# VHH binders against UPF0764 protein C16orf89 homolog, part 21

Target 1, 326 residues: UPF0764 protein C16orf89 homolog, of Danio rerio (Zebrafish) (Brachydanio rerio) (a7mcs3)
Amino acid sequence: DVIDNILMSLSKGITYFDMQGSNINLDGVVGYIILQAQLREATRTWPHSDFLSLSQRAAAISMLKRLSKSLSTAASTLQETDPKYFKEFEPILDSSFWSLPGEWSSTDPSLVYTSVRAMECYDEHMSDKCMTFLLGTWKDNGTPCIVTKTCRDTMTQFGCPHYSLSHQLLYFMIGTMKGCSKMLKGDLRLSRVNITVGHYKRIFCSNMMKSNQDIFKNSLTGQMQDIFIENILLCGLVGFSDFYKLDWLQSILTWQDQEAGCFGKEEDISHIFEEFLDAPHKRVKRREKTLTDGCSSHMTGVAVSALGGFLNFYLSEQDITKRPII
Key: E = the ipSAE of ESMFold2; O = the ipSAE of OpenDDE; V2 = 0.75 times the mean of E and O plus 0.25 times the DockQ between their complexes.

## First folded at step 13 (VHH; framework vhh_sonelokimab_d1)

Design Y3 (from X3 with S99D; at its last look DockQ between E and O 0.01; V2 from the best seeds 0.00; counts 0 for: pae O 8.8 > 2, placed apart)
Fold by ESMFold2, look of step 13:
Structure Y3 (fold): chain B 326 residues (1-326), chain A 123 residues (1-123)
Amino acid sequence: as target 1 above (326 residues)
Amino acid sequence: DVQLVESGGGLVQPGGSLRLSCAASGFTFSRYAVGWFRQAPGKEREFIGAISGSGDSTFYAISEKGRFTISRDNSKNTLYLQMNSLRPEDTAVYYCAADYGWPFYDESSYDYWGQGTLVTVSS
């Protein structure tokens, strides 16, 4: 009963948010916003009416109601604790911003890069700035859908690894959901080819699939778990259902702290030890907030929203009328 | 031995159509992006378009106006270029090329090249 396992995990994740939502940063809250959108769609389109399915749907409705109440409180807290970041990203803190896929497709392994850079192509500050130009939040009452040459060059370069790759996809996702597709095409002739927004999404997700296959094969360490889940979340939201693998789901479920309901929890003394010693860390391309209980805001957020994607995918698998027979 | 052999070139009147073929041998065709380039007299070689190894993704030069269609048949190890509404400016030597790498629309990245086939568009 894959649906029951997902619902149990989501219930624990929502309980964690009830208790800790005011301490979760914006990135983590966005994950719960996406989950809210996913639960709304799931409850609206639940495919079966037998007693088990009705019970599952009722649980999802109950979770959606709890989540919606907790999200209003968490958004208010974000406005107080990080007002500039909140203002810049307020448009994505609404579940109606996030479009869910209407049909499924698959990645194309022939689009995988020949080589990938060892270092991230750009940092989170650059990525965030480019996204504010799309959202129109780069200044008070800014015009949306601005695509600068620097941002276009950065977000269309091939060969980027890990988080710079996933944020290239996210840039095009936000642009699409904001209604910026015309401006994303641009007339820059850097490549001399017609590469559409859809082409970029498929190229990026085909490489994110290759990256996840390599990560799953070799080692699933802490930071690798985080990017592994993020790739599933983002490419699943685009509609690449080959990311929704049962073995990958089972791994994600084992990473949840069963008592707290969060993800990315590590031994508390390790965090205290690192802070006390001021130990140097490798370059971090992503904003992260480790809570005092050891939970990762980012990993928890991407995990619950990835699980929401699994929910919607597996519900659609039960309802073959929503899946093309080709 | 790797070979790419273009065929189907020739003389055609303006407004006409022509289909070029490129027969590949000596490598695993389905693993390579394959593409078409052309070079007019006195000009640099220019990218026309390419198709992924699977055949599911096609890419065309920005200057392309939808007159050309690229396709491949992996069972026959053959790449095609369908050219419609031909103009005198399309007169060039047309080359097929195979690329195992990125960016596959950059001629410097292509591993294998054909010898070319001449297309002449004249009245």
Scores: ipSAE 0.013, ipTM 0.497, lowest interface PAE 8.0, mean pLDDT 84
Fold by OpenDDE, look of step 13:
Structure Y3 (fold): chain B 326 residues (1-326), chain A 123 residues (1-123)
Amino acid sequence: as target 1 above (326 residues)
Amino acid sequence: DVQLVESGGGLVQPGGSLRLSCAASGFTFSRYAVGWFRQAPGKEREFIGAISGSGDSTFYAISEKGRFTISRDNSKNTLYLQMNSLRPEDTAVYYCAADYGWPFYDESSYDYWGQGTLVTVSS
């Protein structure tokens, strides 16, 4: 069934992490951290106790143990190899930081932008900085939940595409998980007076849904695959269940290197990013890392985490007879 | 070549005011956040404040207590630091810096630096 397929894929992904975890960049590791949280939740709340379900749960438990060990090593390595970046994002390298959805909702097509910008609204460096303000890691012992006007205005900008869109969502996710309750304080724009953080998340995910639909319909190149999966990861994590489409899952599963267990193999995503973004908002993936085996750290981490989301979503269906078979 | 050139430093009495300028060249000024740092003798360089590329957002160190104001003129590729109510403790070499991105406290985030201009506050 669908759970078996997901578990199989995750097993491969975790095996890959066991072998290459020390070489995976922070972004990739974050994906695996989220997966750890997802697996913990899955194993804790596994809904069925039939033989097959127990077997599946046992497998997930085993994976969780393996992953936990590998994450410890990977985190230590990151601390050594990229200490500054590690320090900035250390708080999110804890599975307990990541909250999983308690309820599901659907995106709203009426919130889709009438027009989308042709280029990214900002680069990764900006989003990182804004996130560090939320996390309190913008300096040693920094005050958390700081929202500058620039960060607020940028992260609430409508019409942003691709990664700038996904990172807007991530920004608000991080704020929420950090417990920042006044992220929109100081926004004096009349048009935004009644827009809550929840509304922004819905707006962003609705547009991410549209993006994914378009990507899925038209073409799924390496870069498109990456953003496609990232959107599923993030919006799914926020609780939008309509991202967990079976046909999308099937596609994602085909993108995994069946031998290595990684994603984005032999496709230089970093190169694609350079072509995708134009000035003045050209983005450089500072932490992107293609491993020597050709795999993408980011795509691998994003993919396994997205799959973890799929796992929890399908496990949330109490009626096992409604679980899809692929 | 990228250049940041500070000017306006000098001797000022306590309680006085001074306006520093930083002239930028060799890069797209409006795409960079720019900020001010200072370094007193025997002390570490400290962040004063920064302004976003568009000029719409400013960020200051808490320690400045509103005495300093940062502004920019992108048409002139110039960054400004208005310093009021100057104190002997403000004596330092003042540096302008540019960061591709957004205002940030960490000096390591800044890509380009000026040579600095000395401000001496003394009676």
Scores: ipSAE 0.013, ipTM 0.282, lowest interface PAE 8.8, mean pLDDT 89
ESMFold2 (binder alone), look of step 13: mean pLDDT 82; pTM 0.840

Design Y4 (from X3 with W102S F104S Y105S; at its last look DockQ between E and O 0.01; V2 from the best seeds 0.00; counts 0 for: pae E 19.0 > 2, placed apart)
Fold by ESMFold2, look of step 13:
Structure Y4 (fold): chain B 326 residues (1-326), chain A 123 residues (1-123)
Amino acid sequence: as target 1 above (326 residues)
Amino acid sequence: DVQLVESGGGLVQPGGSLRLSCAASGFTFSRYAVGWFRQAPGKEREFIGAISGSGDSTFYAISEKGRFTISRDNSKNTLYLQMNSLRPEDTAVYYCAASYGSPSSDESSYDYWGQGTLVTVSS
């Protein structure tokens, strides 16, 4: 049963977090926060009552309790080790911030870009700044839902690849969840068609779907695995259920280190360096244990939350006999 | 009805051996990592070791390595603990426990517990 396989993988990922959560950066912790929201919803609304389903629900409840305890510790550690970044992004470190989809929809291939830029459109510093304006954390007691011209232009431009594309979607997701939808509306003077927040999300996810289809067909290694999973996580959270493909799930499950429970083990050194320009190699080698050494915090975080999305998607199937068998 | 039932405990002399069994029912045994814990009189419960659902990976507390061997037979839904070179300090109630997914040394990660079987090592 596909639910058992997902729960088994999540249990391993939560065990990894329990052992290494103090070494996981904020971006990785957000993945576990989203998983917490997904497990709360799944356990609250578990739709089936046969013996297998009740056993699965009980396991999910146990995992939720463990995860919640570990997240409290991890949040305290982030507050101590990176207080500025913690303060800026504290609102998204709460599982109640993250809305889960109430209905499912599909991406639209006709919205795929004619051409995609070769280089990322902006860096992480720019996207983080724009998000703090939405969250109201750009200064102490700052006003939320500020959309500067620079941020609007950056986050609505078409043709962006990979992480700049996924972060454009994330920008609109955070803005929506914060209640900033009116401020995110596109500039009507630039077109005769009203461009809504929902339409932007569909454009971005339609291109993230095309990107994932190309990645899955041609190459599925290193950085491409990380962005592949991130696209599933984000567009699945928006409600695009065509991202929840069985063969994509099976690939993600294969990438998990079965002993450590993490993702991205044997990661590219350049990937680590690029993510931690001012403080590379915040890895911990402890005298007691080195079993989880070499894991990617970001890939692990997006993987567990993507798997939480798969869990909720498959639970929404009311006929147990139609769920895939793995 | 989920059940884990330990058996094989009893009185042994120092230097002796015992094989404990834990029979599982009411859940898909092969999907669970299973482990052994013990609690000596007046002490906190202590991790001994665990084995993955497939049986391919085992993990032991460092203090117990070499004397104890954990194995499982998924066709019989049974977990085993072979204990050799027993010492009076091994006197405790021995518990089996099952965790969905991975082995863990943290007792809070275990979903199901047996009622325990007493092992007494004395002359």
Scores: ipSAE 0.000, ipTM 0.211, lowest interface PAE 19.0, mean pLDDT 82
Fold by OpenDDE, look of step 13:
Structure Y4 (fold): chain B 326 residues (1-326), chain A 123 residues (1-123)
Amino acid sequence: as target 1 above (326 residues)
Amino acid sequence: DVQLVESGGGLVQPGGSLRLSCAASGFTFSRYAVGWFRQAPGKEREFIGAISGSGDSTFYAISEKGRFTISRDNSKNTLYLQMNSLRPEDTAVYYCAASYGSPSSDESSYDYWGQGTLVTVSS
C-alpha cells in the first residue's frame, strides 16, 4: 500500500528530526512545517474507517504529535542561532500559513518555455528579499505585500531554470498565502497584461514539470535530486497532481537513508550547481547545512514535505482500491 | 477573445430568489473551473463558490453554503448561480471567473473575469 510506504518514510524522517531538529537550518525546518500542515490535514480528513485506514491514521496522528514537539524546539533553536533569518521568515514557520490544495489540476505542456537560460536568473538573496517584502519582514513592522519593480520583473522572468524557477513559484505562493491581492499591479508590459498570479503559477509549474521529466529521464544523479523534489513539493502544494507520479515517489523513497531517515547524505547540496553555473547569475550559497552525519538539511526538509504531499494526494482518492501498490 | 458575460442581476426583495448566468466564450470552457465572486460597495471582493470543469465538484464559502447553488452547462458554455433567501447584505456586483484546472477560493487563481452584474436586495 502506497500510504504505508509513505508513512514509513515519514516516520523515519520525523525520527531523524526528533534527533537532529535542533541542528537543521531554517530551510529544512520550513519543510517540516509544511509537513505538519499536511499531516494535520491528512488526519483531519482521513478517508475510510476500515481497520487498516484507522491504523494508518493513528500512525499519522502519532507522527504529528512528535513532529509538533520537535518543531517547537527547532524553532527556538533557530531563533537563537540565526535570529536575522528567523525574523525574516518567521511567518512561514507556522503551519497555518501554508494552504493546502483542495482540488487537483494538471500542468500544461503548451506553457513550457521554448528556451531555458543556462544560468540561474538571480541569487537567493534576491528572492529572499522579495519574499520579505511580501511578508512584511523586510524591516520591523514593515508593510507587507510590497512588490518592487525589481522583484516583479525578476520573479516574472521567463526561461529561468532550477532554483530560480522554483523560487519564482514560491514567491507567488507566499504572496497568495499572505493575502497579497495586487502582486502584479503596476506591470506595464503589454505581453503580461492578462497574466494572473494563477497563470504564472501554472507557467512555472509546467516548466518545472518539464524539468523534472528531463531530470528523471536523463539524470537522476544526487545533484539533481534536491531540485527535483523541491519542484514536486512546491507544485504539488499549489495543486498540480501530475507531480505526484508513482515512479517519482518510488525514486524519492530510495533516496532516503534507511537508517538515519534523512536525505542528501554524502552530497553537498550547497554546491549542487557550482560546476554548471558561472559568474553573472550564479546561485548564491544559502545557509545550507550538512549535518555531521552527512545529511542535507534542505533536502531532508524538502523530501519529507514532498512526501507529505504525496500522502494527501493519495488520500484524496476516495476509492481505496484505486490506490497504487508499490 | 476570451469573454465572460454575467446576466440575470437586478432588484429583488428580501427572501427572494435570483438566478445568475455567466456566458463564456473564447476558451475551452470545460477545461476551466469557474466560480462566482461578489463585491459589495466599500468591501473587498469575496468568494462565493466554484465548480470544477466537469461539473462534478462544487464548493462554497462557508457563509454562503446552503443558500447558493452553483451549476454549469458545458454544452452551452454557461455557469449558473442560484441564489435563494436573499438578504440585503447580498447586495453586490457579482462576478464570474474562470480558472484553468481546479477550482479555488483565491481570486488570484482565476485567469478570466466577467464585467459583473449588479444584484440589489431591497424591500
Scores: ipSAE 0.000, ipTM 0.240, lowest interface PAE 16.1, mean pLDDT 90
ESMFold2 (binder alone), look of step 13: mean pLDDT 84; pTM 0.845

## First folded at step 14 (VHH; framework vhh_sonelokimab_d1)

Design Z1 (from Y1 with T100V; at its last look DockQ between E and O 0.80; V2 from the best seeds 0.81)
Fold by OpenDDE, look of step 14:
Structure Z1 (fold): chain B 326 residues (1-326), chain A 123 residues (1-123)
Amino acid sequence: as target 1 above (326 residues)
Amino acid sequence: DVQLVESGGGLVQPGGSLRLSCAASGFTFSRYAVGWFRQAPGKEREFIGAISGSGDSTFYAISEKGRFTISRDNSKNTLYLQMNSLRPEDTAVYYCAASVGWPFYDESSYDYWGQGTLVTVSS
């Protein structure tokens, strides 16, 4: 069933991480951290106790053990090789930081932007900075939940495409998980509305849904695969179940290198990323890393974590007979 | 033809309540977000609030939060505006409008407009 297929893929992904984890960048490792959280939840709340289900659970437990070990090694390596970035994002490198959805909802097509900007709204440095303000890691012993005007304006800007959109969502997710919800405000101008954190998440994910639908319909190559999967990861993690589409899952599974277990092997995604940016607003993926085997660190991380989301979603179905067979 | 027809306007005492309705026809109501605007004499039209197509999300102008409530009934193709604790400054023509997408606070997002209904708050 679908659970078996997901577990098989995750096993390969974790095997890859066992071998290459020390070479994976922080972004990729975050994906595996999220997967760790997802697997912990899955194994804790596995809904069925039939023989097959128990076997699947046992497999997941085994994977979790392997992953936990590899994550420890990977984190140590990151701390050594990229200490500054590690320190800035250390809080999110803990699986306990990541909350999983307790309820499912759907996106709203009416929240789709009437117009979308052609270029990314901001670069990676900007989003990283804003996130560190939330995390309190902008300096040693920094105050958390800081929202500067620049960060507020940037992270609440509507019409942003691709990764600027996904990182807006991530910003709000991090804020929520850090307990900063009261500090996360949008534009306070009178012309604006009282938009809650929940509203922002729904708006962003609704537009990410539209983006994914368009990508899926038109082209699923290279960079588009990466953002496609990232959208599923993040919005699924927020609790929008309509991202967990079976046909999307099937496509993602085909993108995995069946021998290595990684994703994005056939394309240098780092070069494609620049196509979304003009000179003044280049999103620098300085931490993106194509491994020596050709695999994408980022895509691999987001893929396995997205698949972890699929796992938990399908496990949430109480009637096992309703699980799809792929 | 697309039509939005407001009703329920009238004279009300300060502190009173009023419920406006907007009947929609000529388009698939549930696919559109719908919202309320108002325009007082000599003032610019201002956003009051809107509700998403599904009805799951409501948005209000910051100044109106808590006093006005927007709801919709897709089975009746009707939008509602419950106004409580009305004040003289709430006197305006109230318009309903239909939007194809976000942002709902921007008039330019709305393709269809009603003719408006007058609300007068006076002692």
Scores: ipSAE 0.841, ipTM 0.938, lowest interface PAE 0.5, mean pLDDT 91
Fold by ESMFold2, look of step 14:
Structure Z1 (fold): chain B 326 residues (1-326), chain A 123 residues (1-123)
Amino acid sequence: as target 1 above (326 residues)
Amino acid sequence: DVQLVESGGGLVQPGGSLRLSCAASGFTFSRYAVGWFRQAPGKEREFIGAISGSGDSTFYAISEKGRFTISRDNSKNTLYLQMNSLRPEDTAVYYCAASVGWPFYDESSYDYWGQGTLVTVSS
């Protein structure tokens, strides 16, 4: 049963968080925050069709209780260990910040870029700065929903690869969830075409889908596993259900360390990362924290939240009230 | 052979309406975005709008100010342009084109072009 496999993996991931949560950085903790939102929705809307469903729901309720307790402890620790970063991103450390999709949609291959840059378009400092302007955390008592020309140009630039691309989507997701959609509107001055927030999300996710298809076809190792999962997490959270593929799920489940319950525990990751990224753009992942057990905070975070998305998608597929009537 | 064939052009009075069609053949129509361009006498060809392969996303040049509607019927391999409230400035040859990718407003994104259909707006 695919639901049982997801729940078993999530249970291991939550147990890992119970033991190592004080060592997981903010990026990893956000993944568990999103999982908390996903488990709340799943337990509230779980279909009750048989005794298996009742047992699965009970397990999810138990996991939600454990996770919620561990998250309150982890938040206190983050405030102490990285107070500046915590202050800047505190609003996204609340599960109520994260909207779950109300409708499912599909990406569109015709929206794939004609030309893609070989290198990342910007570093994590730029993307973090732009997000703090949306959140209003760029200074104490800052005004939210600020979209500077530099941030608009950077976050609407087409042809960005990998983490630049995924962070462009994240920028629009955070802006939408914060209520900044009116300030995100704007014309492309070079083209004079009206492009909506919804258009941007579909363009970005259609390219993230193409990237994932290429990664899955070729070699799914190291750094590519991390971006592969991140693309599923973010585009699934927007509502692009064509990311919830069974063979992609099975691959993610295989990557979990069965003893620790974490992700990203391979030495080869650093060699692959250095080979595919130039020095000026390597800062997109400067906040990655490799724990003393060899686990990746970021990959663990995106994996548990992506799996939470798979859970909600497959539960919605079982719910006959959401299927079309002929 | 890949073909795009526009039809529906002609003479129309100011304030009138026209519906242009573009029949596609020789390729998998639903996999391509398709767009409309126009070229007035002595002017550069300009983007009007485009629709994604699925039909779920439509994009319009701001200059047309909401008078035009683009649609497609993938079962008939046909792209449409509904033009309302026509003005003499809309007089041009109208082209349909099929895109190889984003961005749809860039002519370099289009490999297949129709021959064009003339629209004349005059009393």
Scores: ipSAE 0.785, ipTM 0.926, lowest interface PAE 0.6, mean pLDDT 87
ESMFold2 (binder alone), look of step 14: mean pLDDT 83; pTM 0.841

Design Z2 (from Y1 with S99A; at its last look DockQ between E and O 0.85; V2 from the best seeds 0.85)
Fold by OpenDDE, look of step 14:
Structure Z2 (fold): chain B 326 residues (1-326), chain A 123 residues (1-123)
Amino acid sequence: as target 1 above (326 residues)
Amino acid sequence: DVQLVESGGGLVQPGGSLRLSCAASGFTFSRYAVGWFRQAPGKEREFIGAISGSGDSTFYAISEKGRFTISRDNSKNTLYLQMNSLRPEDTAVYYCAAATGWPFYDESSYDYWGQGTLVTVSS
């Protein structure tokens, strides 16, 4: 049962978090926060009451309990070790901040960019700043839902690849969850087109879908695995169900270190991130902290949260007989 | 060969309505976004709106939002433009086109164009 496999993986991931949570960076912790939200929803709305389903639900409840405890510890640690960054993103470190999709949709291949830029459009510092403007954490008691011209132009730029693309989506997601949808406007200079937040999300995810398809077809190594999973996490969270492909799930599950329960152990992903961004757009490392055990904090967080998405997606299937067996 | 053929143009009174159609052939219609442009005499061609391949996403020029409606019927390989409350300034040749991808508001995204249909709004 696909649910069992997901739960098994999540259990390992949570076990890892129990042990290493205090060493995981904010980005990784956000992943686990999202997982917490996903597990809460899953356990609340578990659709079946047969013996197997009840057992699975019980497992999920147990995981949620463990995770909640570990998250408290991790958050405290982050507050101590990185107080500035913690304050900036504190609002998203609450599982209640994260809305889960109520309905599913599919991406549209016709929305794929005619051309994609070869380099990232902006650095992580810029995207973080823009997100803090939305969150109102750009300063103490800052006004939320601020959209500067720079942020608007950057976050609505089309043709951005990889993490710049995913962070554009994240920007809009955060804006939506914060209630800033009315403030999120497109580039009026260029398009003179009414592009809604929904449109942006669909455009971004459609291109992320294309990216994932290409990655899956060509190479799934190192950083490519990370962005691959991140795309699934974010677009799945937005409600695009076509990211929850069984073969993708199977691949992700194989990337988990079976002993430690983490992801990204084989490659020093930190070096890859530095090389991936053109010198002028050095993404300030969201403190991708390669853990002492070689695991990637970011990839681990992204992976477990993506898996949480898979969980909820498959649980949304009312006919249990249609649930895949892997 | 890819063909896009517009129809439905003609003379209409101010305040009137007109529905344009674009019949597509020679390609898998549902896989492509399609859009409407217009060009008035002595003016540049301007984007009106477009609809994604699935039909789930429709985009409009801000100036035309609410007055024009774009729809498609993939079973008939047809694109539609419903124009209401027409004005003399809407007089133009209207073109349908098929896009190879986003952004739909950029003419460069379109590889296939119809020959256009003339819409004249006059009393």
Scores: ipSAE 0.903, ipTM 0.964, lowest interface PAE 0.4, mean pLDDT 92
Fold by ESMFold2, look of step 14:
Structure Z2 (fold): chain B 326 residues (1-326), chain A 123 residues (1-123)
Amino acid sequence: as target 1 above (326 residues)
Amino acid sequence: DVQLVESGGGLVQPGGSLRLSCAASGFTFSRYAVGWFRQAPGKEREFIGAISGSGDSTFYAISEKGRFTISRDNSKNTLYLQMNSLRPEDTAVYYCAAATGWPFYDESSYDYWGQGTLVTVSS
């Protein structure tokens, strides 16, 4: 049962958070915040067609209670250990910030870029700064929903790969969820074409889909696993259900450390191999925190929230209240 | 052989309406975004609008000011352009084209072009 497999994996991920939540950085905690939102929605709307479904719902309720207790402790720890970052991103550390999709859509292969850059278009500092303008946390008395020219140009440029691309989508997601109704004022003079927030989301997710299809065909590596899952998390939250593929789910489940419950745990051999490959194409992202057990905070966070998205999608496929009466 | 054939052009009065069609053959139509361009006498070719392969996303040049509607019927391999409130400035040769990817407003994205159909809006 696909639902059972997802719930087992989530239970292990929540157990990991119970034990290590105070050591997980803000990016990882956001993943668990999103999972909290997803479990609340799942338990609220769970189909009640049989006793097995009721048992699965009870497990989800139990997980939601455990997760909620651990999240308040993790938030307090982040406030102490990384107070500037906590202050800048405190609004997204609330599960009520994150909107879940009300309907499903699909990406469009015709929206894939004709040309993609080899290198990331901007760094994490730029994207974080732009998001603080949306959140109103760019200064002590900042108003929210500010879009500077630099941020507009950066977040609307086309052809960005991997994390630049995913963070462009995240920018529009945060703006939408914050209620920034006028994110794009006037036309984009360079193109002279009216491109809406909805258009940007579909263009970005269509390219994230292409990227995931390419990653899945090639042997998956640690960093590629991370961005692969992040793309599923973000585009699934927007409502692009073609990311919820069974073979992609099965791969994600195999990447979980069955004993620890985390993701991104590299063995000693993998560190030795990485040392042999002294190459300039190291990860651009600088905010990753590798815990003492070798787990990745970021990959664990995106994995549990992506799995929460799979849960909600497959539950919606089982919702018999949407079927006509015979 | 890939072919795009525009039809429906002709002479119309100012304020009138016209519907252009573009029949596609020789490729999987639904896999391509398709768009409309026009070239007025003495001017460079300009983007009018495009529609994604699925038909879920439409894009328009700001200059057309909401007078034009693009649509497609993938079961008939046909792209349409509905033009309303026509003006003498709309007099041009209208081209349909198929894009291999984004961005749709860049002519370099288009590998396949029609021969064009003339639209003349009387003075």
Scores: ipSAE 0.800, ipTM 0.932, lowest interface PAE 0.6, mean pLDDT 87
ESMFold2 (binder alone), look of step 14: mean pLDDT 84; pTM 0.856

